VHH binders against Chlorophyllide a oxygenase, chloroplastic (CAO). Designs and how they scored, part 1

All scores and structures are predictions.

Target 1, 101 residues: Chlorophyllide a oxygenase, chloroplastic (CAO), of Arabidopsis thaliana (Mouse-ear cress) (q9mba1r221to321)
Amino acid sequence: WYPVAFTADLKHDTMVPIECFEQPWVIFRGEDGKPGCVRNTCAHRACPLDLGTVNEGRIQCPYHGWEYSTDGECKKMPSTKLLKVKIKSLPCLEQEGMIWI
Structure headers, positions and changes below count from the first letter of each chain, unless a header shows other numbers; antibody chains aren't numbered by Kabat.
ipSAE, averaged over its two directions, is called F for ESMFold2-Fast, E for ESMFold2 and O for OpenDDE. V2 adds 0.75 times the mean of E and O to 0.25 times the DockQ between the complexes of E and O.
Where letters were taken out, [cut] stands.
The coordinates of atoms that the task and the answers printed are left out; those that the model quotes come from them. Centres of patches stay.

## First folded at step 3 (VHH; framework vhh_gefurulimab)

Design c04 (from a4 with T31S G53W)
Fold by ESMFold2-Fast, scan of step 3:
Structure c04 (fold): chain B 101 residues (1-101), chain A 122 residues (1-122)
Amino acid sequence: as target 1 above (101 residues)
Amino acid sequence: EVQLVESGGGLVKPGGSLRLSCAASGRTFSSYAAAWFRQAPGKEREFVSAISWSGDTTYADSVKGRFTISRDNAKNSLYLQMNSLRAEDTAVYYCAAQEEYVYFESDEYDYWGQGTLVTVSS
């Protein structure tokens, strides 16, 4: 477990990009208020998710509109039939005022 | 429980075509997501294309319009038709399978082929 963000910096509609394990990740809150950590990339690697938005517990890609839950599952694809797609996610804990992965 | 065996790699000139095949054995391939990844010399393994169990496809931007992924679930086989090949396509190509989801990260796939070398030169 590594500390990667402060609890106070992660609100219901914010996201925190980090670099860990030599890869980009982004942390955001699900609809249950719990933090999640997913790869900071959309299906097209040039589209970082941290340039998008968080709404109702999902992170949305700014270019494709694809929406991901905290476990990395793609829940919405506006211009395409929904594929069963996931991006990599890491276990995430909130403890002692910090977020750990 | 799925084992994957690839074939079809070789040397081809720029602008040429190759078709890669991947044969799955063990349990039927029909419920699995399947993908092609490639690794060029000195580079990391990168996503090329994937196909869901229902036949829906996705492609990396670098290969869109040139490569076509397909599957034949009755034959437990996955294919990659590669057209308009470029020197930048030179890599070892790997077939991969995952029980439920298409992933873009190679480390999320549980079953892998041995790899087949594609060289685009001269």
Scores: ipSAE 0.191, ipTM 0.598, lowest interface PAE 3.5, mean pLDDT 83

Design c05 (from c01 with D56Y)
Fold by ESMFold2-Fast, scan of step 3:
Structure c05 (fold): chain B 101 residues (1-101), chain A 122 residues (1-122)
Amino acid sequence: as target 1 above (101 residues)
Amino acid sequence: EVQLVESGGGLVKPGGSLRLSCAASGFTFSSYAAAWFRQAPGKEREFVSAISGSGYTTYADSVKGRFTISRDNAKNSLYLQMNSLRAEDTAVYYCAAQEEYVYFESDEYDYWGQGTLVTVSS
């Protein structure tokens, strides 16, 4: 487990991008307020998720509108029929004022 | 014995076409998501295309409009039709299967083939 962000920096509608394990990741909160960590790229691959928005516990890709939950599952695809898609997620823990992965 | 076996790779000139095949055995292929990944020398394994068990497809931007993924569940086979090939398509192409989801990260896939080399050069 590594500390990657302060609890105070992660609000219900914010994102914290990080680089870890030689890959880009983004941290955001789900509907239950718990943090999650997903690969900082949409299914499109060219679109970083940290340029998008967090709404109702989901992170939205700014170019395509695909929405992902904290476990990396794609919950909404506005331009296509829903494909069962996931992006990689890391276990995420919040304790002692910090977020750990 | 679970196996995925690729075939159809080879040398082709820019603008040419190739069709890759992947034969699955030892598991219920029809219920799995299946994907093609590729790896060029010195680079990471990258996503090319995927198809769900129900036939929904997705493509990397670099190949969209040029490549077509398809499957034949009765024959336990996956295909990649590659048209308008470019030098930057040169890579070893891998077939992969995942029990429920399409992933864009290679390390999330359950089963892998041995790979087939595609070389695009003049």
Scores: ipSAE 0.189, ipTM 0.618, lowest interface PAE 3.3, mean pLDDT 83

Design c06 (from a4 with T31S G53D)
Fold by ESMFold2-Fast, scan of step 3:
Structure c06 (fold): chain B 101 residues (1-101), chain A 122 residues (1-122)
Amino acid sequence: as target 1 above (101 residues)
Amino acid sequence: EVQLVESGGGLVKPGGSLRLSCAASGRTFSSYAAAWFRQAPGKEREFVSAISDSGDTTYADSVKGRFTISRDNAKNSLYLQMNSLRAEDTAVYYCAAQEEYVYFESDEYDYWGQGTLVTVSS
């Protein structure tokens, strides 16, 4: 486990982009309030998720509006039938005022 | 666990067609999401198309309208029908499989074929 962010920097509607293992990731909170860490890229590769928004425990891609949960699963595709799509996620732990992956 | 073997690659002229096949070993391939990726010389492996376990499909913008992905679960096979081929489609094509979900990133797929070369030239 490595510390990557402070608990105080992660609110219910904010996100924290980080670089780890030579890859971009973004940290946000799910509906249960627990932090999650997903690859900082929308399913179409071209769009970073940290340019989007976090609402109701999901991170939303700014290009197509696709919404992802903290485990990387796509939960909503506004203009198309929902595919079983996932982006990579890392285990995430909140302890001692910090977020760890 | 699944083993994948591609076939159907070859040399075609611009505007031509090819059908790639991917044969899977294992009786549970029908529960897998499957995808085609390609890699041109000197470039990264890029997403081409994917199909879910229920048959829903998605395509990269560069191939949309020209390529069709399909599967035949009774034959444990995945296909890519490539029409209106262009010089830019020249690459080694790989089939990939992952349990349950479609991904657009190659490093998320657990099972890969050896690749089949497609050359589009005049």
Scores: ipSAE 0.230, ipTM 0.609, lowest interface PAE 3.2, mean pLDDT 82

Design c08 (from a4 with T31D G53Y)
Fold by ESMFold2-Fast, scan of step 3:
Structure c08 (fold): chain B 101 residues (1-101), chain A 122 residues (1-122)
Amino acid sequence: as target 1 above (101 residues)
Amino acid sequence: EVQLVESGGGLVKPGGSLRLSCAASGRTFSDYAAAWFRQAPGKEREFVSAISYSGDTTYADSVKGRFTISRDNAKNSLYLQMNSLRAEDTAVYYCAAQEEYVYFESDEYDYWGQGTLVTVSS
């Protein structure tokens, strides 16, 4: 486990981009308030997700509005028919004022 | 469990077309999400196209409008129809299968073919 962010920096509607394992990731909170960590790239066009928004526990791609939950599953595709799509996610833990992956 | 074998690669001139096939043994592609990836020399494997178990398709921006992915469950085969080929399409093409989801990261696929070489050159 690696500490990657402070609990206080992760609000319900914010996100924290990080580099880990030579890959870009982004941390955000799900609907249950728990942190999650997903690959920082929208599957559709390799667009960075950290340029988007977090709404109702989902991170939304700024280009076309694809929405992902904290486990990496795509839950909404306004520009296409919904496919059963996932992006890579990492286990994420919140302890002692820090977020760990 | 499932074994995948690609065919249909070869040398083609720019603007030409090729159809790649991927034959599965064991389970049919209807039980899996299936995808095409490609890898040029010295580069990482990149996503080309995928088809979900329900038949929904998605494409990398670089091939959208030129390539078509399809599946024939009776023949237990996956296809990639490649039209208007360009020099930058030169790569080894791989078919891949995953039990539940379409992924765009190659390391999430469980089953892979050996690859078929496509060279686009005049």
Scores: ipSAE 0.133, ipTM 0.560, lowest interface PAE 4.1, mean pLDDT 81

Design c10 (from a4 with K64E)
Fold by ESMFold2-Fast, scan of step 3:
Structure c10 (fold): chain B 101 residues (1-101), chain A 122 residues (1-122)
Amino acid sequence: as target 1 above (101 residues)
Amino acid sequence: EVQLVESGGGLVKPGGSLRLSCAASGRTFSTYAAAWFRQAPGKEREFVSAISGSGDTTYADSVEGRFTISRDNAKNSLYLQMNSLRAEDTAVYYCAAQEEYVYFESDEYDYWGQGTLVTVSS
């Protein structure tokens, strides 16, 4: 487990981009308030998710509007039929005022 | 418990077509997500196309409109029809399966074929 952010810095509508395991990741809160960590790339791999927004516990890609939950599952695809898509996610732990992965 | 075997690779001229097949063993393959990845010499393994258990498809931008992924659940098989082939399509092509989701990251797929070489050259 590595500390990657302070609990106080991760609000319901913010995100924290990090580099870990030589890959970009982004941390945000789900609807249940718990932190999650997903690969910082939309399904197209041309667009980082940290350039988007967090709304109602989902991170939204700024290019296509695809929305992902904290476990990496795509929950909404504007302009197309919803396909069962997931991006890689890492376990997150919130403890002692910090967020760990 | 899915085993995958690719076939159909070969040498083709630019502008030509080729159809890759992937035969799966295991009763539950029809419900799996399946994908094609490729790896060119000196490059990382990259996503080409995927199909969900329900038959919905997605493609990498570089192959959209040229390649078509399909499956035949009665034959436990996955296909990639490649049209308008270009020199940059030269790679070893792999089929992969995942029990529930389409992923764009190769390290999320649990079952892999051995690969089939596609060479596009004059």
Scores: ipSAE 0.241, ipTM 0.625, lowest interface PAE 3.2, mean pLDDT 83

Design c13 (from a4 with A34M A35G)
Fold by ESMFold2-Fast, scan of step 3:
Structure c13 (fold): chain B 101 residues (1-101), chain A 122 residues (1-122)
Amino acid sequence: as target 1 above (101 residues)
Amino acid sequence: EVQLVESGGGLVKPGGSLRLSCAASGRTFSTYAMGWFRQAPGKEREFVSAISGSGDTTYADSVKGRFTISRDNAKNSLYLQMNSLRAEDTAVYYCAAQEEYVYFESDEYDYWGQGTLVTVSS
């Protein structure tokens, strides 16, 4: 486990981009308020997700609005047929005022 | 427990066509998400195309409009029809299976074939 962010810096509508294991990741809160960590790349156009927004516990790609939950599952694909798609996610732990991956 | 075997690779001229097949053995092909990945010399494995258990498809931008993925659940087989081939399509092509979801990251697929070489040259 590595500390990657302070709990106070991660609100319901914010995100924290990090680089870990030689890959880009982004941390955000799900609808249940728990933090999650997903690959910082939208599957649709290989676009960084940290350029988008967090909306209703999902991170939204700025290109075509694909939305991902904290476990990496794509939950919404505006203007496109919904596929059963996931992006890679890491286990996330919130403890002692910090977020760990 | 799923085993995958690719076939159909070979040498083809630019603008040509080739059809790859992947034969699956094991218990639950029809519900698996299936994908094609490729690896050119000195490069990482790259996503090419995938098909969900329900038959929905997705493609990398570099192959969209040229390649078509399909599956035949009665034959436990996955196919990739490759048209308008280019020199940059030269790679070893791998069939991959994932129990539930289409992923674009190769690390998330549970089962892999041995690969079949596709060479596009004139």
Scores: ipSAE 0.221, ipTM 0.611, lowest interface PAE 3.4, mean pLDDT 83

Design c14 (from a4 with A50V)
Fold by ESMFold2-Fast, scan of step 3:
Structure c14 (fold): chain B 101 residues (1-101), chain A 122 residues (1-122)
Amino acid sequence: as target 1 above (101 residues)
Amino acid sequence: EVQLVESGGGLVKPGGSLRLSCAASGRTFSTYAAAWFRQAPGKEREFVSVISGSGDTTYADSVKGRFTISRDNAKNSLYLQMNSLRAEDTAVYYCAAQEEYVYFESDEYDYWGQGTLVTVSS
């Protein structure tokens, strides 16, 4: 486990971008309030997800509105039919005032 | 269990075309997400294109409009039609499969072919 962010910096509708394992990731909270860590890249046109928003426990791509849950599964595709799409996610743990991956 | 074997690579001049094939063994391949990745010397594996079990396709921006992914479920085969080839398309091309989800990260795919070399040079 590696500490990547402070609990106080991760609010219900915010996100924390990090670089770890030589790749960009973004941390946000799911509907259950627990942190999750996903690749900082939308499946559609490789747009960085940290340029988007977090709404109702999902991170939304700013380009086409694709929404991802904390496990990386795409839950909404506004302009197309929903496909079984997933982006890479890492196990995430909240302990001792910090977020760990 | 799925096994994948690529073919169709070769030397082609800039502006030329090539069609890659990927032959799969295993009766459930038709429901899998199937993708093409490529790796140039000294570089990481790069996503090229994917087709879902239901036939929906996605392309990397660098190949969109030039490459076409398709599958023939009766033949358990995946194809990549490559048109308007450029020097930067030179790479080993890999076929990959994942049982349920479309991914864009190579390390999320469970089944891989051995690769086929595509060289675009004059």
Scores: ipSAE 0.088, ipTM 0.503, lowest interface PAE 4.4, mean pLDDT 83

Design c17 (from a4 with V102L)
Fold by ESMFold2-Fast, scan of step 3:
Formats: structure tokens, C-alpha cells, sequence
Structure c17 (fold): chain B 101 residues (1-101), chain A 122 residues (1-122)
């Protein structure tokens, strides 16, 4: 486990981009308030997700509006039929005032 | 649970077409997500295209409009029709399968073929 962010920096509507394991990731909170860590790249257009928004526990891609939950599952595709799509996610722990992956 | 074998690779000229096939064995392939990845010399494996068990498709921007992924679940087969081929399409092409979800990361796929070489040159 590696400490990657402070608990205080991760609010209900914020995201924290990080570089770890030579890959870009972004950390945000789900609807249940628990942190999650997903690949910082929207599947649809290879666009960074940290350029988007977090709303209702999902991170939204700024292009086409694809929305992902903290486990990486795509939950909304506004312009097309919802596909069973996931982006890579990492186990995430919140303890000792820090977020760990 | 699933074994994959690619075929159809070869040498083609720029602007040409080629159709890759992937033959699957195993009871559950028809419900699996299946994908094509490619790896050019000295580069990492990159996503090309994926298809769900129900036939829904997605493509990398670099191949969209030129490549078409399809499957025949009754024959346990996956295909990649490649049109308007370019020198930058030269790579070993891999068939991959994942139990439930389409992924864009290669390390999320559990089943892989050995690969088939596609060379685009004059």
C-alpha cells in the first residue's frame, strides 16, 4: 500500500489526480462516501477524467459525458446504448488521515 | 477456460485490406467480452477494438471508420476486418477475452492468443 492523498483533500465533489505505477490515476469519492481510484483516462476518447467533474459519486468525462463509478464501471453513456464497460480501478483504503492504494 | 488462436495475418500494401480471425474453444466464450490488441516493435500493447457478447462494439480513435470488429457466437469466432491499412498499423495483433466487461487495459483480459503478424509495406 502507498499513501497517495490526504483525506482532507478529497471532498464529496473533488478529485485528486496522481501518478503511480507509471500510470495516471484519479481518486474520487463514491455515493457511499468511500474513496476509489480509477485510470485517469476516459475509455471513449482517451481523455483525462480529471478534466471532468465528480457528481453524485461518479466521475464524468468532459467529452460525451460518460460516467464512471469508483470501481471503474461505466454507469452512463448519454449519446449511446449503455455498454458493459470498465476502466481499471485499484483497491483503495482510507486510514490515518490518508488515502492508500 | 477459453483458448484463443488467431489467423489471417500477412503482408499487405498500404491502402489494402486484411481480415483477421480468432477461433475460441470453451463453453462460455459467447458470453465473454472479446477484444483485439496490437503491439508494434518496441512499443506497448495498445487497444484496437472490443465487442460484447451481445455484439455492442467500441474502437480506438486510430482505427475508427477503418476497422470493423464482429463475432459469430454460434461458431465461437471473433473477426477484425481491416480496411485502408497504413504503415502504422504494422504490429502483432492479439485476440483477448474477459469474462464480463469490455476493458481498454490489456492486463484486465484473462485469455490471450499467441498473436498474428500484420505487416503493411510496399
Amino acid sequence: as target 1 above (101 residues)
Amino acid sequence: EVQLVESGGGLVKPGGSLRLSCAASGRTFSTYAAAWFRQAPGKEREFVSAISGSGDTTYADSVKGRFTISRDNAKNSLYLQMNSLRAEDTAVYYCAAQEEYLYFESDEYDYWGQGTLVTVSS
Scores: ipSAE 0.208, ipTM 0.597, lowest interface PAE 3.6, mean pLDDT 82

Design c18 (from a4 with V102F F104L)
Fold by ESMFold2-Fast, scan of step 3:
Structure c18 (fold): chain B 101 residues (1-101), chain A 122 residues (1-122)
Amino acid sequence: as target 1 above (101 residues)
Amino acid sequence: EVQLVESGGGLVKPGGSLRLSCAASGRTFSTYAAAWFRQAPGKEREFVSAISGSGDTTYADSVKGRFTISRDNAKNSLYLQMNSLRAEDTAVYYCAAQEEYFYLESDEYDYWGQGTLVTVSS
């Protein structure tokens, strides 16, 4: 497990981008308030997700609004039919005032 | 749970067309998501296209409008129809499968074909 963010810095509507395992990731909170870590890349156009927003426990791509839950599953595609697509996610652990992956 | 075998690669001129096929063994392939990836010499594997078990598709921007992914569940087969081929499409093409979802990340796929070489040159 690696410490990647402070619990206090991860609010319900914020995100923390990180570089880990030679890849870009972004950390945000789901609807249940628990942290999640997903690849910092939208499946639609490879847009960095950290340029977007956190909306109702999902991270939203700024290009076409594709929304992802903390497990990487795409939950909303405003401009197209919802596809069964995921972006890679990592397990997160919140303890000792830190977020760990 | 599936095994994948690819075919259809070859030498083609710019602007030409080529159809790749991937034969899957295993009864449950029809419920799997499947994808095509490619790897050019000296580069990492990149996403090309994916199709869900229900037939929904997605494409990399570099191939959208030129390539078409399809499947025939009765034949346990995955296809990639490549039109308007360009020199930059030269690569080894791999088919891959994953149980429920397709991913853009190659390391999320558990089942891979051996690859088939596509060379676009005059």
Scores: ipSAE 0.123, ipTM 0.525, lowest interface PAE 4.8, mean pLDDT 83

Design c19 (from a4 with V102F F104V)
Fold by ESMFold2-Fast, scan of step 3:
Structure c19 (fold): chain B 101 residues (1-101), chain A 122 residues (1-122)
Amino acid sequence: as target 1 above (101 residues)
Amino acid sequence: EVQLVESGGGLVKPGGSLRLSCAASGRTFSTYAAAWFRQAPGKEREFVSAISGSGDTTYADSVKGRFTISRDNAKNSLYLQMNSLRAEDTAVYYCAAQEEYFYVESDEYDYWGQGTLVTVSS
């Protein structure tokens, strides 16, 4: 486990981009309030997700609005049929004021 | 449980076409998500296209409108029809499979073929 962010920096509607394991990731809170870590790349257009928003426990791509849960599953595609697509996610733990992956 | 073997690569001139095939062994391939990735010399492996078990498709912007992914579940086969080929399409092409979801990240796929070389040169 590696510490990657402070608990205080991750609110219900914010996200924290990090670079770890030579890849870009973004950390945000799910609907249950628990942190999750997903690849900072939308499957549709390789758009960075940290340019988007977090709403109701999902991170939304700023292009075309694809929404992802903390496990990386795409839950909404506003302009198309929902496809079974995921982006990579990492196990995430919140402990002692820090977020760990 | 699933083994993949690509074929159909070769040398073509710019503007030409090639059809790649990927033969799968294993009874459950028809329910798997499948994808094509490519790797050019000195570069990292990049996503090309994917198809779900139900037949829904997605494409990288660089190939959209030129390449078509398809599958024939009765033959346990995946295809990539490549049209209007460009020099920058030169790469080793790999097919990959994942049990439930398609991903654009190559490290999420559990089953890979050996690759087939596509060279686009005048």
Scores: ipSAE 0.061, ipTM 0.495, lowest interface PAE 5.6, mean pLDDT 83

Design c20 (from a4 with T58Y F104L)
Fold by ESMFold2-Fast, scan of step 3:
Structure c20 (fold): chain B 101 residues (1-101), chain A 122 residues (1-122)
Amino acid sequence: as target 1 above (101 residues)
Amino acid sequence: EVQLVESGGGLVKPGGSLRLSCAASGRTFSTYAAAWFRQAPGKEREFVSAISGSGDTYYADSVKGRFTISRDNAKNSLYLQMNSLRAEDTAVYYCAAQEEYVYLESDEYDYWGQGTLVTVSS
């Protein structure tokens, strides 16, 4: 486990981009309030997710509105058809004032 | 579970075309997500294209418009039609399968073929 952010810095509707394991990641809170860590790359056009927004526990891609939960699963697409797409996620733990991956 | 075997690789000139095939064993392959990845010497495996169990297709920007992924569920086979090939497409091409989701990351796929070499050179 590596410490990557302070608990106090990850508030509702915020996100923290990090670089770890030679790859870009972004940390945000799910609807359950628990932190999650996903690849900082939307599956649709490979757009950085940290340029988007977090709402209702999901991170939204700024280009076409694809939304991801903290486990990396795509939960919403602009079209009415929801595709079975996931981006990579890392196990994420919150303890002792820190967020760990 | 699922065993994958690729075929169709070879030497082709720039601007040429090539079709890769991936034969799967197992009854349930038709419901799996399947993908093509490639690896050039000294590089990581990179995403090329994928198709979901429901038939939705995905492409890397570098191949979009040139490559077409397809599957034939009756034959338990996956294909990659490669057109307008460039020297930069030279790599070992791998067929991969995942039970439920399409992923862009290679380490999320559980089943892999042995790979087939594609060389684009004059």
Scores: ipSAE 0.056, ipTM 0.504, lowest interface PAE 4.3, mean pLDDT 82

Design c21 (from a4 with T58Y F104I)
Fold by ESMFold2-Fast, scan of step 3:
Structure c21 (fold): chain B 101 residues (1-101), chain A 122 residues (1-122)
Amino acid sequence: as target 1 above (101 residues)
Amino acid sequence: EVQLVESGGGLVKPGGSLRLSCAASGRTFSTYAAAWFRQAPGKEREFVSAISGSGDTYYADSVKGRFTISRDNAKNSLYLQMNSLRAEDTAVYYCAAQEEYVYIESDEYDYWGQGTLVTVSS
């Protein structure tokens, strides 16, 4: 487990990009308020998710509005049929004022 | 189980074209998500393209508009048509499969071919 962010810096509509294990990740809060960590890359053309927004517990890609939950599953595609697409997610803990992955 | 075998690699000049094939054997492959990954010397394995069991396609930005992924489910085969090849496309190309989802991360795929070398050089 590695500490990657302070709890106070991760608000409901905030995201924190990090680099860990030589890969880009982004941390955000789900609908249940718990932190999650997903690959900082949208499955649609591999664009970075940290350029997007967090809304209602999902991180939204800035290009075409694809939305991902904290487990990495694509939950919304505004103009497209829902596809079976996932991005990698890591276990995430919130403990003693810090977020750990 | 599924076994994957790539073919079609070779030496090609910049601006040229090449078509890679991946033949699946063993159990039914048609419902699987399938992908192409590549690894250049001294670099990590990177995502190139993927196709879902229902035929939806995905591409890395570096190949979008130049490469086309397709499958023939009756032949249990996956293809990658590579056009306008560049020196930076030089890599060993791998086909990969997993049961349900398309992923851009290589460690999420359960079945892998042995790879086929593509060299783009003048």
Scores: ipSAE 0.039, ipTM 0.485, lowest interface PAE 4.5, mean pLDDT 82

Design c22 (from a4 with T58F F104V)
Fold by ESMFold2-Fast, scan of step 3:
Order: sequence, then C-alpha cells, then structure tokens
Structure c22 (fold): chain B 101 residues (1-101), chain A 122 residues (1-122)
Amino acid sequence: as target 1 above (101 residues)
Amino acid sequence: EVQLVESGGGLVKPGGSLRLSCAASGRTFSTYAAAWFRQAPGKEREFVSAISGSGDTFYADSVKGRFTISRDNAKNSLYLQMNSLRAEDTAVYYCAAQEEYVYVESDEYDYWGQGTLVTVSS
C-alpha cells in the first residue's frame, strides 16, 4: 500500500490524477462515497479521464461521454448500446486521513 | 483451461494485407472477450483490437479503418484482417482472452498465445 492523496483533498465530485507504477491513474469517489482508483484513460479513444467530470459517483470522459464506476466498469455509453468494457482499477483504502493504493 | 495458438504472421510489403488467426481449445472460448495486442522491439505491449463475447468490436485509433477483428464460434477461432499495412505495424502480435470483459490493458487478460511476428518491409 502507498499513500497517494489526503482524504480532505478528495471531495465529492472531484478527482485526483496521479502517476504510479509507470502509468497514469485517477482517484475519485463512488456513489457510496468510497474512493476508487482507475486508469486515467478512456477505452474509447484513450482520452485522459481527468479532463472530464465526476457525476453521481462515475467518472465521465469529456469527448464521448462514456462513464466509469470506481471498479473500472463502463456504465454508460450515450451514443451506443452499453457494451461489456472495463478499464483497469486498483484496490483503494481510506485510512488515517490518507488514500492508499 | 483455454489455450491459444496463433498463425499467419510473416513478411509483407507496405500497403499489403495479412490475416492472422488464433485457434482456441475449449468450448467456452465463444463467450470470452478476445483481443489482439502487439509489441514492437523496445516498446510496451499495446492494444490493437478486441471483440466481446457478443461480437462487439473495438479498435485502437492507429488501426481503425485498416484492421478488422472477427471470430468464428463454430471453430473457436479469432481473426485479425490487416489491410494497408505500414512499417509502424511491424511487431509481434499476440492473441489474448478474458472471461467476461473487453479491456485495453494487457495485464487484465488471463490467456495468451505465444505471438506471431509481422514484418512490414520491402
């Protein structure tokens, strides 16, 4: 486990981009308020997700509107039927004022 | 469980075409997500294309419009039709399978072929 962000800096509907394990990641809160860490790359066009928004516990790609939950599963694809797509996610812990991955 | 065997690699000229095949053992392959990844010397393994168990297709921007992924469930086989080949397409191509989801990250796939070399050169 590595500390990657302060609990106080990760508010509802905000996100924290980080670089870890030679890859870009983004941390955000799910609808249950718990933090999650997903690859900072949309599966549709490799768009960085940290350029988008967090809405109702999902991170949304700004270019095509694809939405991902904290476990990396794509939950919404506005211009097409929902396909079984995931992006990589890491286990995430919130403890002692810090977020750990 | 699932074993993958690739074929069809070789030397081809720029602008040419090549068809890769991936043969899977086991009956459950038809419901798996399957993908092609490639790795050029000195580079990381990159996503090329994927097809879901229901037949939905995905492509990297670098190959969209030139490559076509398909599967034949009766033969438990995956294919990659590569058209308008470029020198930049030179790489070892790998077939991969994942039980349920399409991923663009290679480390999320559980089953892999040995790879087949594609060289695009005059």
Scores: ipSAE 0.163, ipTM 0.588, lowest interface PAE 3.7, mean pLDDT 83

Design c24 (from a4 with Y103W)
Fold by ESMFold2-Fast, scan of step 3:
Structure c24 (fold): chain B 101 residues (1-101), chain A 122 residues (1-122)
Amino acid sequence: as target 1 above (101 residues)
Amino acid sequence: EVQLVESGGGLVKPGGSLRLSCAASGRTFSTYAAAWFRQAPGKEREFVSAISGSGDTTYADSVKGRFTISRDNAKNSLYLQMNSLRAEDTAVYYCAAQEEYVWFESDEYDYWGQGTLVTVSS
């Protein structure tokens, strides 16, 4: 486990981009308030998710509005049929004022 | 256990067409998500197209409107119809399968074919 962010920096609608394992990731809170860490790249257009928003515990891609939960599963695809799609996610833990992956 | 074997690659001129096939053997393939990836020399493996177990499809922007992915579950086969081919489409094309989800990252697929070379050259 590695500390990657402070709990104070991660609000219900905030996201924290990080670089770990030579890859971009973004941390945000799910609907249950627990932090999650997903690949900082929308599956649809390879755009960074940290340029989007967090709404109702899901991170939303700024290009087409695809929404992902903290486990990387795509839960909403506006204007298209919902396809079973996932992006990479890492186990995420919140302890002692910090977020760990 | 699923084994995948690609076929249909070859040399084609710009503007031409090719159809790639991927034959699955071993266990039932019909409920799996399946995808085509490609890798050009000196580049990383890139997503091309995918089809879910229910038959819903998605495409990379670079191929949308030119390529069509399809499957025949009775034959345990996946296809990629490639039209209006460009020099930039030159790559080794790989068939991949995953039990439940379409993924855009290659390292999430459990089953892979050996690849078939597509060369688009005048």
Scores: ipSAE 0.146, ipTM 0.552, lowest interface PAE 4.4, mean pLDDT 82

